# VH-VL binders against a5use3: the designs that were tried, part 26

Target 1, 222 residues: a5use3
Amino acid sequence: MVIHAIVPVKELHRAKQRLARVLDAHERRALSLAMLNDVLVALSYSPVSRIIVIGRDVETGHTARAHGAAFVIDQSAALNDALHQAAADIPDHAAALVAPSDLPLLGAEDVIALTCISGDKPGVAIAPAHDGGTNLLLVSPVVGWTFLFGPDSLTHHIAAARQRHLPVHLLRLPHLERDIDDIDDLIWLAQQPGDTSAQRLARMFLERKGAQLWQSSDMPPH
Short names: E, the ipSAE of ESMFold2; O, the ipSAE of OpenDDE; V2, 0.75 times the mean of E and O plus 0.25 times the DockQ between their complexes.

## First folded at step 8 (VH-VL; framework fv_rovalpituzumab)

Design y6 (at its last look DockQ between E and O 0.87; V2 from the best seeds 0.00; counts 0 for: pae E 2.2 > 2)
Fold by OpenDDE, look of step 8:
Structure y6 (fold): chain C 222 residues (1-222), chain A 117 residues (1-117), chain B 107 residues (1-107)
Amino acid sequence: as target 1 above (222 residues)
Amino acid sequence: QVQLVQSGAEVKKPGASVKVSCKASGYTFKSYAMHWVRQAPGQGLEWMGWINTYTGNPTYADDFKGRVTMTTDTSTSTAYMELRSLRSDDTAVYYCARDIGWGMDVWGQGTLVTVSS
Amino acid sequence: EIVMTQSPATLSVSPGERATLSCKASQYVDSYVVWYQQKPGQAPRLLIYDASYRATGIPARFSGSGSGTEFTLTISSLQSEDFAVYYCQQWYDSPYTFGQGTKLEIK
């Protein structure tokens, strides 16, 4: 199965807004880019034939190109429209993997697991989010598919698959389900195993802020 | 060579409509959004709106909502801007410009629209 | 809408000298500022994007700086072909508003 990965990236100045109480605009941008980097690294080690990054920021483009990914300029603020735009060059018979850029702990093994559960036959594989959303979506073939990301996207994608008489496979990936929205989430990220770009940045931010404001026992280990 | 070629100058009376065309060449038309910007004689640049060339969905500046319509023809790689209910203060050079995500890198040569009684 | 204010309206500088043009945003726009050059009878030309990146083909004497609300376009050593009107534009949010322009003229 030939898989093309699509990585939609929100405008950097609009990303991670829920962290505004903890991180300034520059820090939020850096974190978003670090997460993008981590996702691209994960995909590069996965059985993905091509990576397509879609966004509107210079640094997003630079990051995409640095990883050998194609960069598509996003013409729409709507995620699903962007996904369709990015999928325009994907062969009809190929599979599409949608991987949002804000999955800081995505690993190649997660993608492999998703591909394995789906198999080589037509079908839809989904890694659900904790809130009824969709963290990862693998669709084979991509032709005729309508992306339905947003609230309750899990239900919507399942329904879409059934309408097309495609089997649905669900894969729970708990390490991908936690959103990074506040200081506790940053601490959590920093405390997880590994040394991703996002983790390093989180640790740095926490160290900096801890030195200034916090003497919490929840400070992450290096 | 990437270029945008616009239609010729127009002279219109107040209350009339004008439709300016912008033909793209040298690149994949649907890969880049198209902006429209106008400039009154001796004045600065004014952003009018842009259109998603992949979906055909336009977004207009508030000052032009209700009077402007942006469209595309993907088969001819052409963008169109129609301005209705023309007034004398609509006299300007109208530009189409290609969106590269962080600016407008290629511009049409401009189309002068003169509105006079 | 975000208002972009350029200063000065007119800047008179001699060839070979340094020119500094200012652009201020009415609100925070991060680095989402674009600079254009326009010569008489011509369409604008992209100079700088994202506040500090030179567009393809733009000479090194052009540089952009700034973040937040204050931005600067600098021409280190003015050439004869650099005398034109310069516009800044915010790319932070729709509508993508322009400054009123700075006319750079020969002293």
Scores: ipSAE 0.900, ipTM 0.946, lowest interface PAE 0.5, mean pLDDT 95
Fold by ESMFold2, look of step 8:
Formats: structure tokens, sequence, C-alpha cells
Structure y6 (fold): chain C 222 residues (1-222), chain A 117 residues (1-117), chain B 107 residues (1-107)
């Protein structure tokens, strides 16, 4: 099976706005790019044959090229249109894997598990989000598929697969179900095992704030 | 070599319309949006709008909405801009320019449209 | 829509000297500002994108800076070919508007 991964990237100035209470615009851009880097690293160690990043920021393009990924300029205003644009260059018989850019704990094993549960045959494998959405989507073959991300997208993607006579496989990956959207999520990310680029930034940002909070002592927190 | 070649100069009467073509070569036409920009004599640059070359969906600047139509023909790698109900203050050089996501890197040579009674 | 205001309208400077051109946005535009150079009878040429990156082939004497609402194009040692009109453009939200231009003239 030949798998092409699509990584759609939101305009960086609009990303992670709920973190604005604790991170400035430069820090939020850095975090978004670190998470993209982590997703691209995970995909590079997975069975995908090609990675397509679609976005509109110069730094997104630089990050994509640093990983040998193709970079497509997003001309659309909508996620599903961007996905269809990126998928246009995927061969008809190939599979498409959609992986969001903001899953900093994504590992190659998650992608491998998704491919294994679907097998070598045509089908759709989905890692659901906790809110009725879709975190990962693997579609084989990609030809004729309609991307339906958004509210209730899990239900919509299951229905789309059944309309096309493709078997549906669901794989729950709880470590991917937590979005990094507020301070509590950032703390959680920093505390998880691992050493991703996003985790290193989260720890650095929180340590900087912790050092400020501990100004009553010359001994900084660990 | 990336190139945008525009149609020739035009002289029009007030109330008429003009359609300017912009033929792209040297790159994948559907991969880059196309902008239209005009410049009146002795004046600055004015953004008119752009067109998504993958979907064919245009976006127009408010000052031109209702009078401008932007289209593409992907089979010939050509973008078009039509401006209707021409006025004397529409006299300008009209440029097409390729969108690279963070700026316009290649511009057409410009098309002078003169509106005179 | 976002208004881009350039100053000064005309700047007279001697070759070899430094020129500083200003561009101010009416609203927050992050780093999404582009600079173009235009010589008489020619189409504009891309100089700087994302506020501070030089386009391919642009000499190091050109530098851009700024974020938010205030942006600057600096030419550190003017060459004879640098006397032209310079435009900024915001790339933050449609409509992607231009400033009115700064004419850089030989003193």
Amino acid sequence: as target 1 above (222 residues)
Amino acid sequence: QVQLVQSGAEVKKPGASVKVSCKASGYTFKSYAMHWVRQAPGQGLEWMGWINTYTGNPTYADDFKGRVTMTTDTSTSTAYMELRSLRSDDTAVYYCARDIGWGMDVWGQGTLVTVSS
Amino acid sequence: EIVMTQSPATLSVSPGERATLSCKASQYVDSYVVWYQQKPGQAPRLLIYDASYRATGIPARFSGSGSGTEFTLTISSLQSEDFAVYYCQQWYDSPYTFGQGTKLEIK
C-alpha cells in the first residue's frame, strides 16, 4: 500500500488563540511550528511514502522542506477544500492519511496501528477525537473521497465510507485526543513522557513563568 | 522560466467594458492563485482582487465588487479580468501577479487601459 | 479593510547613504508585510516578504523589520539602481492592500 500523508496547517497568526492568556504571538507561532515538526518526524518514521504539507505561511513551508515534505500553498479558506487540493496529486490507487499539525504526541506507532487495523485491502481507518470529530483518517483508495472534517465528522466520515462500500475501522488513541489549547493542556503536555520539540518548548515556557513566580528565592525551581 | 504575458493595450469609451488576459507559463497554473493590481498614471498600486486557480473562486476588493469579474481557463493556463461600466478614472495599467502565499513574485508586463470619450 | 500608510512620500538621499522607509498598518498584521520596488515603466519587483525575508536575488543592503502595525525598510548603503518607488503591502487579510508608495530620489 502506498500512503500519502496530508498535513493541513492553519494560518499561524490564527493558531492557538486560547493560549494568548499565557503565550505571546511569537511563542504561539513557535509552539505551532514545533508541533508541526513533531508530526512530520512521526510521519517520517512511519510507513507513509510521501508527506504533503498544505499551508500559507513562509515558516510552514520552511519546516515542510526541512523534512523533505512537499509544500502546497493553500488557496482555500476551508480545511476540507485544502485537503481536496492536496489530494489532487495523490495517485488514484494510493491511500491518503490526514494528520493534523497539532498532535505533538503523535508517534510512528500510531500510524502503523492505523494501517494494520485496516489491512492491505481498501478501507477507511479513523482515530476518533473525543468530541465526535476525527483525529486521524486513513482512506484507501483516495480517489473519489470527500473530506468532511468539522462538527460530527466521525459520523459523516463513517457514512461516506459506507456509501462507497469501504469497510470502516475505528482505533481509539487517547493520547491524541487532548488538544493543546489552554494553560492546563500546556502543563499536561510538559508532564508527559517524551522529548518532542513541542514538549521542550512547553517546559521552557512554563519554567520561565515558574522562575518569575519564585522570585522570593535565588534557588530556581528544578 | 516563470512568465506572465498580458493582452495588449486597449482604448475604451466610458460605460464600456474591458477584458484583460494573463497567460501563465513555466509553472503549474492551478498551484498558485492570481492577483490583479492596477496603477493609474502617476499613482500607486491598487489591489483589485485575486482568484483561486484551483477552485475558480474569486475575491474582489470592495471598490470593484459589482463591476469586476475574474475567471480562469485552466486548459490554457490563462487568467482573465473583466472590468465593466468603465469610467475615466479607470484609466490605468492593469497587472496580473502570481501569489506564492506570502507575496507576488512574478508580475505580467501590464496592460494599459485608456478610458476616453 | 486594512490601510497601509507610507512615510515619507518622497525621500531624497545621496548614494552610499542609508535610507529608512516607514509603513504603518491601520490594524494588527503580525509580520505579514511585503515590500516591492518599482522603477519607471516596469512592473513591481518583490523585495521583502514576511516583514524581514529577502526575496531571491535581493542584496543584503535591503533589510526589513517590524511587526504588529509598524514596519521599516532600510537600505544600508544606497546604490544608483536603488532610486525607485517603494510600496508596502499587507498580506494579513483580504483585501491585500498597498501603501501609497515612497519615492526614493537622488539628492
Scores: ipSAE 0.543, ipTM 0.802, lowest interface PAE 2.2, mean pLDDT 90
ESMFold2 (binder alone), look of step 8: mean pLDDT 94; pTM 0.955

## First folded at step 9 (VH-VL; framework fv_rovalpituzumab)

Design z1 (at its last look DockQ between E and O 0.79; V2 from the best seeds 0.74)
Fold by ESMFold2, look of step 9:
Structure z1 (fold): chain C 222 residues (1-222), chain A 117 residues (1-117), chain B 107 residues (1-107)
Amino acid sequence: as target 1 above (222 residues)
Amino acid sequence: QVQLVQSGAEVKKPGASVKVSCKASGYTFKSYAMHWVRQAPGQGLEWMGWINTYTGNPTYADDFKGRVTMTTDTSTSTAYMELRSLRSDDTAVYYCARDIGWAMDVWGQGTLVTVSS
Amino acid sequence: EIVMTQSPATLSVSPGERATLSCKASQSVDSYLAWYQQKPGQAPRLLIYDASYRATGIPARFSGSGSGTEFTLTISSLQSEDFAVYYCQQWYDWPYTFGQGTKLEIK
């Protein structure tokens, strides 16, 4: 199976806005780029043949090129339109893997597991999201596929696969189901095993915030 | 080489419409959005809007909504901008320019539209 | 909606000298700023994108700097071909507005 990965990347000034309570704009941008870097590292150690990053920032393009990925300019604000745009250059017989840029705990083993469950045959393998969405999607062949990310996308992708007479394989990957959206998520990320770029930044940001708390607080240090 | 070639100059009367074409070559037309920008004589640059060449969906600046239509023909790699209900202050050079996400890197040669009685 | 204001309107400078052109945004545009050069009768030419990166083929004497609301284009040793009008443009969000231009002319 020839697999082309698509990594859609949100405009950096719009990314991780729910962290604005904790991180300033520069820190959020750095975190988003670090998470993209981590996803690209994971994909580079997986059986994908090509990585396509689609986004609209100079630094997103630089990060993609540093990993040997193709970079496509995103003409739309809509995720599914961006995915279809990126898929336009994937050969009809090849598989497409959609991997969001904000899964810093993605490993090559996750991609291998999706490949194994499909058995190198036509089909759709999905790692569901916690909320009824889709964290990872592997579709083989990509020709004629319609990407349906968004609310209830797990259900919509299963239905799309069945309409095409493609078998559906579900793979639960709980370590990918935690979004990094608030201070508790950032703490969780920092505490997980590993030394990804996003984890290093999370640890650095939290140490800075802890030091700032004690410098400006009436609470005694521990 | 990447280039954008626009249709020739036009003279119009107030109340008429004009449709300017912009033919792209040297790159994959559907991979880059197209902007339209105008410049009145002796004046600065004014962004009019852009069109997503993959979906065909345009976005217009507020000053032009209701009077402008931007379209594409992907079979000829051509973008179009039509401006209706022309006034004398629409006299300008109209440019198309390729979107690369963070700038307009390639511009057409410009199309002078003169609106006079 | 985002207003870009350039200063000065006209800058008179001798060849070989340094020129400094300013661009101010009505709100933060982070680093999302491009600079263009336009000579009479020609289309604009991209010089700088993302505040500080030179476009392909642009000589090293052109440099951009700034972030947020204030940006500068510097030409370190003016050549005769550099006397033109310069525009900034924000790329933070549509409408992707231009500044009104700075005319750089020979003193």
Scores: ipSAE 0.710, ipTM 0.859, lowest interface PAE 1.2, mean pLDDT 91
Fold by OpenDDE, look of step 9:
Structure z1 (fold): chain C 222 residues (1-222), chain A 117 residues (1-117), chain B 107 residues (1-107)
Amino acid sequence: as target 1 above (222 residues)
Amino acid sequence: QVQLVQSGAEVKKPGASVKVSCKASGYTFKSYAMHWVRQAPGQGLEWMGWINTYTGNPTYADDFKGRVTMTTDTSTSTAYMELRSLRSDDTAVYYCARDIGWAMDVWGQGTLVTVSS
Amino acid sequence: EIVMTQSPATLSVSPGERATLSCKASQSVDSYLAWYQQKPGQAPRLLIYDASYRATGIPARFSGSGSGTEFTLTISSLQSEDFAVYYCQQWYDWPYTFGQGTKLEIK
């Protein structure tokens, strides 16, 4: 199965607004870019044939190109519209993997697991979010698909799959289910195993702010 | 070479409508949004709105809502801007400009629209 | 809307000298700021985007700096072709507003 990954990236100045009480604008931008970097690294080591980043920031474009990803200028203000725009360049019968840029702990193994559960047949594989959203979406084939990200997107995507008579596969990935919205979330991120760009940045920010750090010395299994 | 070529100058009476065209070449038309900006004689630049060339959906500045319509023809790689209910203060050079996400990097040569009784 | 204010309205400088143009935003626009050059009878030309990046084909003597609410366009050594009107534009929020322009003229 040929998989094309789409990475939608919100404008940096509009990203992580919920962290405004904890991080200044510069820090929020840096964190967003770090997360994007981590997602792109994960995808680069996964069975993805092509990566398409869609956004509107110079630094987003630079980051995408640095990882060998295609960069598409977002002409819309809505996530689903952007996804459709990005998907327009994907062969009709190829698979599309949607991986938002704000998944700081995404690993190649997660993508592999999602592809494995889906198999080589037409179908939809979803990594659901804790709030009924969608963290990852794998659709095969992409032709005719309507992206329905947003509130209760899990239910909506499942319904869409059923409407197309496609089997649905769900994969729980707990390490991807926590949003980074406040200082407790940053602490959580910093405490998780691994040393991603986002984790390093979170640790640095917490240190600067005098927050107590409880870091795990455990490494990811892969 | 990336280029935007606009239609010729227009002279209109108050209350009339004008439709300016902007033909794009040298790049994939649907990959870049198109802005419209006008400039009254001796004045600065005023943003009128933009259109998503992929979806065809326009967004207008508040000052022009109800009087302006932006459209595209993807088959000819052409963007259009129609301004209705023209008045004297609509006299200006109207520009189309390509959006690259963080700037307008290519501009049409401009179209002078003169509104006079 | 975000109001962009440029200063001075007119700047008189001799060829070969340094020119410094200011652009201020009524609220923070981060680095979402572009500079354009316009000569009489011509369309604007993009000089700088994202506050500090030179557009393709723009000479090195042009440089942009600043963030938040204060921005500067600098021409290190003015050439005869540099005398024109310069506009700043914010890309932070709609509507994308322009400054009123600075006319750079020969002293």
Scores: ipSAE 0.748, ipTM 0.883, lowest interface PAE 0.7, mean pLDDT 94
ESMFold2 (binder alone), look of step 9: mean pLDDT 94; pTM 0.947

Design z2 (at its last look DockQ between E and O 0.78; V2 from the best seeds 0.63)
Fold by OpenDDE, look of step 9:
Structure z2 (fold): chain C 222 residues (1-222), chain A 117 residues (1-117), chain B 107 residues (1-107)
Amino acid sequence: as target 1 above (222 residues)
Amino acid sequence: QVQLVQSGAEVKKPGASVKVSCKASGYTFKSYAMHWVRQAPGQGLEWMGWINTYTGNPTYADDFKGRVTMTTDTSTSTAYMELRSLRSDDTAVYYCARDIGWAMDVWGQGTLVTVSS
Amino acid sequence: EIVMTQSPATLSVSPGERATLSCKASQSVDSYLAWYQQKPGQAPRLLIYDASYRATGIPARFSGSGSGTEFTLTISSLQSEDFAVYYCQQWYDTPYTFGQGTKLEIK
């Protein structure tokens, strides 16, 4: 199964707005780019044939290209429209993996697990979010698929799959289920195992701001 | 070579409509949004709106809503801007320009629209 | 809408000298700021985008700096072809407004 990964990236100035009380604009931008970097690293070590990053910011493009990913300029403010735009050049019978850029703890193993559960046959594999959303979506084949990200997207994607008579596979990935929206989330991220770019940045920010770090933040990567 | 070529100058009466074309070449038309900007004689630049060339969905500046329509023909790689209910103060050079995210990097040569009684 | 204010309205500088143009935003636009050059009878030309990145083919003597509400376009050593009108444009929020322009003329 040939997999093309799509990484949608929000405008940097609009990303992580909920952290504005804790992080300045520069810090929020840096965090967003660090998360993107982590996602791209994970995908680079996964059985993905091509990575397509879609966004608007020049720094997003630079980051994408640095990882050998294609960069598509987003012409829409709507996520699903952007995904369709990015998918336009994907062969009809190829698989598409949607991996948002704000998954700092994404690992290659997660992608591999998702591909394994889906198998080589047509189908949809989903890593659901805790709030009924979708963290990862693997669709095979991509032709004719409608992306339905947003509120209750898990249910919507399942319904879409069923309408196309495709089997649905769910994979729970708890380490991907927490959004980074406030200082508690930053602390959480910093305290998780590993040493991703986003984790290092979170630790640095928290140190600068005098937040207490637990010993778990120094745990090595799994 | 990336190029935008616009239609020729127009002379219109008040109340009339004008439709300016912008033909793109040298790149994939649907990969870049298209902006429209105008400039009255001796004045600065004014952003009118832009159109998603992939979906065909336009977004207009408030000052032009109701009077402007932006469209595309992907088969000919051409963008169009129609301005209705023309007034004397609509006299300007109208530009199409290619979007590269947070800038316009390629511009048409401009189309002079003169509105006079 | 975000109001962009450029200063000065007119700047007189001799060839070979340094020119500094200012652009101020009524609210923060982060780094989402572009600079254009326009010569009489020509379409604008992109110089700088994202506040500090030179567009393709733009000479190194052009540089952009700033963030938030204050931005600067600098021409390190003016050439004869650099005398023109310069516009800044914010891309933070629609409408993507322009400054009123700075005319750079020969002293």
Scores: ipSAE 0.481, ipTM 0.811, lowest interface PAE 1.2, mean pLDDT 93
Fold by ESMFold2, look of step 9:
Structure z2 (fold): chain C 222 residues (1-222), chain A 117 residues (1-117), chain B 107 residues (1-107)
Amino acid sequence: as target 1 above (222 residues)
Amino acid sequence: QVQLVQSGAEVKKPGASVKVSCKASGYTFKSYAMHWVRQAPGQGLEWMGWINTYTGNPTYADDFKGRVTMTTDTSTSTAYMELRSLRSDDTAVYYCARDIGWAMDVWGQGTLVTVSS
Amino acid sequence: EIVMTQSPATLSVSPGERATLSCKASQSVDSYLAWYQQKPGQAPRLLIYDASYRATGIPARFSGSGSGTEFTLTISSLQSEDFAVYYCQQWYDTPYTFGQGTKLEIK
């Protein structure tokens, strides 16, 4: 199976806005790029033959090129349109893997598991999200596929597979299901096993915020 | 190599419409969005909007919504901008320009549209 | 809408000297800023993108700096071909607005 991965990346100034209560714009930008780097590292150690990053920032393009990934300029704010645009560069008979740029705990073993569950045959393999959405999607072959990410996307992708007479395989990956939205999520990420770029930044940010917190008027230095 | 070639100058009466073409060559037309920018005589640059060349969906600046239509013909690698209900202050050079995500890197030669009574 | 304000409106300098052009945004645009050069009768030419990267083929005497709300285009050792109008443009959010321009004239 020849697999082309698509990694869609939001405009960096719009990413991780829910962390604005605890991280400034520079810190949120750095975190988003670190997560992208982590996803690209995981994909580079997986059986994908090509990685396509689609985004709209100079630094996103630089990160993609640093990993040998192709970079496609996103003409649209709409995720599914961006995915179709990126998929135009995938040979008809190849498989497409969609991996979000913000999965800081993605490992190559997750991708391998997803490909093994399909048995290298035509089909659709999905790692569901916690909310009825889709965290990872592997579709083989990609020709004629319609990406339907968004609310209830698990149900919509299953229906799309049935329309194409493709078998569907589901693989639950709980470590990919937690969103990084607030300081508690950053603490959780920092405490997980591993040494990803996003984890290192979370630990650094929490150390800085912790030092500031402990030196505030509400807390003594010790 | 990469170039954008626009249609020729137009002279119009107030209330008429004008449609400017922009033919792309030397690159994959559907891979880059297209902007439209105008410049009144002796004045600065004014962004009018852009069109997604993969989907055909436009985005218009508020000042032009309701009067402008942007389209593409992918079979000829051509973008179009139509401005309706022309006024004398629509007299300008109209440019198409290729989007690269963070700038417009290639510009057409410009099309002078003169609106005079 | 993000308003871009350029200063000065006109800058008179001698060949071989340094020119410094200013661009201010009405709100932060991070690094999302491009600079263009336009000569009479010609389309604009991209000089700088993302505040500080030179476009392909642009000489090293052109440099951009700044972030947030304040940006500068610097042209060291002006050449005769550098006398033109210069525009900044923000790429933070639509509409992708331009500054009103700075005309660089020979003194």
Scores: ipSAE 0.668, ipTM 0.859, lowest interface PAE 1.6, mean pLDDT 91
ESMFold2 (binder alone), look of step 9: mean pLDDT 95; pTM 0.960

Design z3 (at its last look DockQ between E and O 0.88; V2 from the best seeds 0.00; counts 0 for: pae E 5.5 > 2)
Fold by ESMFold2, look of step 9:
Structure z3 (fold): chain C 222 residues (1-222), chain A 117 residues (1-117), chain B 107 residues (1-107)
Amino acid sequence: as target 1 above (222 residues)
Amino acid sequence: QVQLVQSGAEVKKPGASVKVSCKASGYTFKSYAMHWVRQAPGQGLEWMGWINTYTGNPTYADDFKGRVTMTTDTSTSTAYMELRSLRSDDTAVYYCARDIGWAMDVWGQGTLVTVSS
Amino acid sequence: EIVMTQSPATLSVSPGERATLSCKASQSVDSWLAWYQQKPGQAPRLLIYDASYRATGIPARFSGSGSGTEFTLTISSLQSEDFAVYYCQQWYDWPYTFGQGTKLEIK
């Protein structure tokens, strides 16, 4: 099957707001771009034939182009509308893979696993999120599909697939189910194996702010 | 060549309405939102709102909400702005402008609307 | 609604000199700031986006700087074609408001 990936990117100034008590706006912007970079790297090593980044930031567009991805301007900043806009350029019989830009430990093997369980037959493959949402969505074929990301999106996407008589494949990927919402999540990300752009930034931020974070950190000062 | 061509100047009386057209060419119309901006004689620029050309959904500035309607005809690549209940202080040049996400990069030539009794 | 305030209202400068135009936001707009040039009888022309990036075809003598609430447009070595009205506009959140303009005129 021919797979086109869509990577929707939230406006950078609105991303990671729960970290505002410890990271300033420039740091949160950098973290968001690093996560986007990591997702694009993972997709580049997967069997995806084309990557479409959709967003509304100049720097998001630059990051997309640096990875050979197409960049589409998000007209409304509403996630599902953005996904439908990006999907309009995908051939009717191709598959669409939706990968959020903020999956802190996404690897190519995760994308490969999701793409393999769909095979060359019509169907929907989903990696669920921790909260009843959707971390990864693969739809084959994309024509006629309605994206329903948001609260309870796992349930909504399963229902949409059944409405279209498409089989549903669920793939549990526990390492993708943790959100980076607060300082403890940032510490956790820094501690995980690997050397992604987001991990390097997390480690750098924690080093620079170590004295400020001493009383709140699970890691003792040294 | 990317361009926006607007309908011609109009003279209206208070209480009437006006509908300005903006014909896009040289690019994929549904890929870029369209803004409407006005400029009273000798004055600055005032943002009126924008329309998502893929969905057809508009967003209006509060000062114009209830008096303005923005629409598109995607088959002709044309955006429209209708302003109702015209007042003399609505006399202005009205511009359409293409949204590239962080700025308006291409502007129509402007349409002068004169409201006088 | 975010209010954009430009200063000065009019700036008189000789050709070859440097002009500095100011734009202040009523709240932080991060880097989401565009600058436009408008000559009499013409539509505005995009100069600068995202506070500091020059639009395609804009000469290097135009530069933008700032973030948060304070922004400047600098025109080094003014040319005769640079005398116009300049507007800033925030793109942080709708309504996407403009400053009231600065007229740059020959001294």
Scores: ipSAE 0.235, ipTM 0.719, lowest interface PAE 5.5, mean pLDDT 89
Fold by OpenDDE, look of step 9:
Parts: C-alpha cells; structure tokens; sequence
Structure z3 (fold): chain C 222 residues (1-222), chain A 117 residues (1-117), chain B 107 residues (1-107)
C-alpha cells in the first residue's frame, strides 16, 4: 500500500489559543512548531511514501521542507477543505493518512499499527479521539473520499466508509487522545515518557514558570 | 517566469458594470489564491477580496459585498473580477495579486477603470 | 478590522543615507506583516514578508523588523531607485488591511 500523509497545520497565531492563559504568543507558536516537528519525525520513520504539509505560515513551510515534506499553501479557512486541497495531489489509487500537527506524542509505531490493522485492502482505519473526534485517519483509496473532521468526526467517518462499502478498523491510541489546552495538559505532556520536542519545550516552560511538577520518583525515564 | 497579465483600461458610465480579467502564467494556477486590490487616484491600496482558485470560492470585503463577483477559469488560468453598479468613486486602478500565504508576491500590471458620466 | 498606521506620511532623505519607516497596528499582528514598494505608474512590489524576510530579488539594504504592533522598514543606504511609496499590510486577520503609505522622497 502506497501511503501519502497529509499534515494540516493551523495558522500559528491561531493555534493553541486556549493556552493563552498559560503561555504567551511566542511560547504557543514555539509549542505548535515543536509538535509539528514531532509529527513529521514520526511520519519520516513510518511506512509513508510522501508527506504533504498544508498551511500558511512561513515557519511551517520551513519546517516541512526541513523534513523533506511537500508544502502546500492553504487556500481555505476550514480543515476539511484544506485536506481536500492537499489530497488533490495524491494519486487516486493511493492511500491517504491524515495526521494533524498537534499530536505531540505520535510515534512511527502508531502509524505502523494503523497501517497493519488496515492491511493492503481498501478500507478505513481510524484512531479515535476521546471526545468522539478523529486523531488519525487512514483511507484507501483516497479517491472519492470526503473528509469530515470536526465534532463527532468518528461517527461521520465511519458512516462515510460504510456508504462506500469500505471496512472500518478502529485503533485506540490513548497517548494521543489528550488535547493540550491548559496547564494541566502541559504538565501531563511533560510527565509522559519520552523526550519529544514538544515534551522538552513543555518541561522548559513549566520550569520557567516555577511550576512544581514532579517528585524525583515521578520523572520520566530518559 | 511567474506573471499576471490583466485586461485593458475601461471607461464606464455610472450604474454600469465592469469585468476585469487576470491571466496567470508560469505557475500552477490552482495552487495559489488570487486577491483583488484597488487604488483610487492618489490614494492608498484597498483590499476587495480574494478567491480560492482550487475551489472557486470567493470571499469579499464588506464594502464590496453585493456589488462584486470574483470567478476563475481554471482551463485558461484566468481570474475575473466584476464590479457592478459603478459609481464615480469606483474610479481606480484594479490589481490582481497572487497569494503565497503571508504576502502578495506577484501583481498584475493593473487595470484602470474610469467611471464618468 | 485591524487599522494600520504608517509614519511619517512623507519622508525626505538624501541618497546614501538611512531611511526608517514606521508601521503600527491597532492590535497585535505578531509577525504577520508585509512591506510593499510602489513606484509611480507601477504595481506594488513585495519587499518584506513575515516582518523580516526579504522577498526574492530584494536588495540587502532593505530590512524589516518588529513584532506585535510596531514594525519598521529600514533602507540602510538609499539608492536613486528607492524613492517611492511604501505600504505595510497586516496578514494576521481578515480583512488584510494596508497602511496609508509613506512617501519617500529625495531631500
């Protein structure tokens, strides 16, 4: 299966606005870019043939190119429209993997697991979000597919798959289900195992702000 | 070479309509949105709206809503801007400009539209 | 809408000297600011984007700085071809508004 990954990226100044009480604009931008970097790294080590980043920020473009990804200028104000725009460059028979840029704990193994569960046959594989949304979407083939991200997108994507008579595979990935919206989320991110760019940044921000985060025994392994 | 070539100057009477064309070359037309900006004589630049060249969906500035229509012909890589119910204060040079997400990097040469009785 | 205010309206500078143009936003636009140059009878030309990046083909004597609400275009050593009107434009929110322009003229 030939997989093309699509990474939609919100405008940096519009991203992570819910963190405005905790992080200033510069910090939010840095966090967003760090998350993008982490997603691109994960995809680079996954069985993805091509990565397409779609957005409108200079830094987003730079980051995409630095990872060897194609960069598409987003002409839309809606996520699903952007996804359709990006998908237009994907061969009809190929698969599309949608991976939002705000998945700081995405790993190559997650993508591999999703591809494995889907197999080489036509179908839809979804990693659902906790709130009924969609964290990851793998569609094969991409031709004729309608992206339905948003509220209750899990149900909508399942319905779309059924309409096309495609089998649906669900994969729960708990480490991807938590949104980063407040200080507790940042603390959570910082406390998770690993040392992603976003985690390092979260730890740095929390330290800078004087947050008492961990006892020595609670520190994640390096 | 990336280039935008606009249609020629127009002279119109009040109440009439004008349609300006903008032909793109040297790049993939559907990969970049197109803006329209006008400039009255001796005045500054005024944003009129933009069009998604991939979907064909336009977005207009509030001041022009109801009077302006932006369209594209992807087969000819041409963007169009029609302004209706022309007034004397619509006299201006009208520009098309390519969107690169963070700026307008390529501009047409401009089209003078003169509205006079 | 975000209001962009440029100052001064007219700036008189001698060739070879440094020119500093100001652009202020009514609210923060982060670094989403572009600068354009327009000569008489010509279309605007992109100089700077994202507040500090020079567009392709733009001489090194042009530089942009600033963030938030205050931005500056600097021409380190004015050349004869640099006398023109300069516009700033915020790219932060719709509508993408322009400043009223600064006319750079020869002293």
Amino acid sequence: as target 1 above (222 residues)
Amino acid sequence: QVQLVQSGAEVKKPGASVKVSCKASGYTFKSYAMHWVRQAPGQGLEWMGWINTYTGNPTYADDFKGRVTMTTDTSTSTAYMELRSLRSDDTAVYYCARDIGWAMDVWGQGTLVTVSS
Amino acid sequence: EIVMTQSPATLSVSPGERATLSCKASQSVDSWLAWYQQKPGQAPRLLIYDASYRATGIPARFSGSGSGTEFTLTISSLQSEDFAVYYCQQWYDWPYTFGQGTKLEIK
Scores: ipSAE 0.650, ipTM 0.863, lowest interface PAE 0.9, mean pLDDT 93
ESMFold2 (binder alone), look of step 9: mean pLDDT 94; pTM 0.953

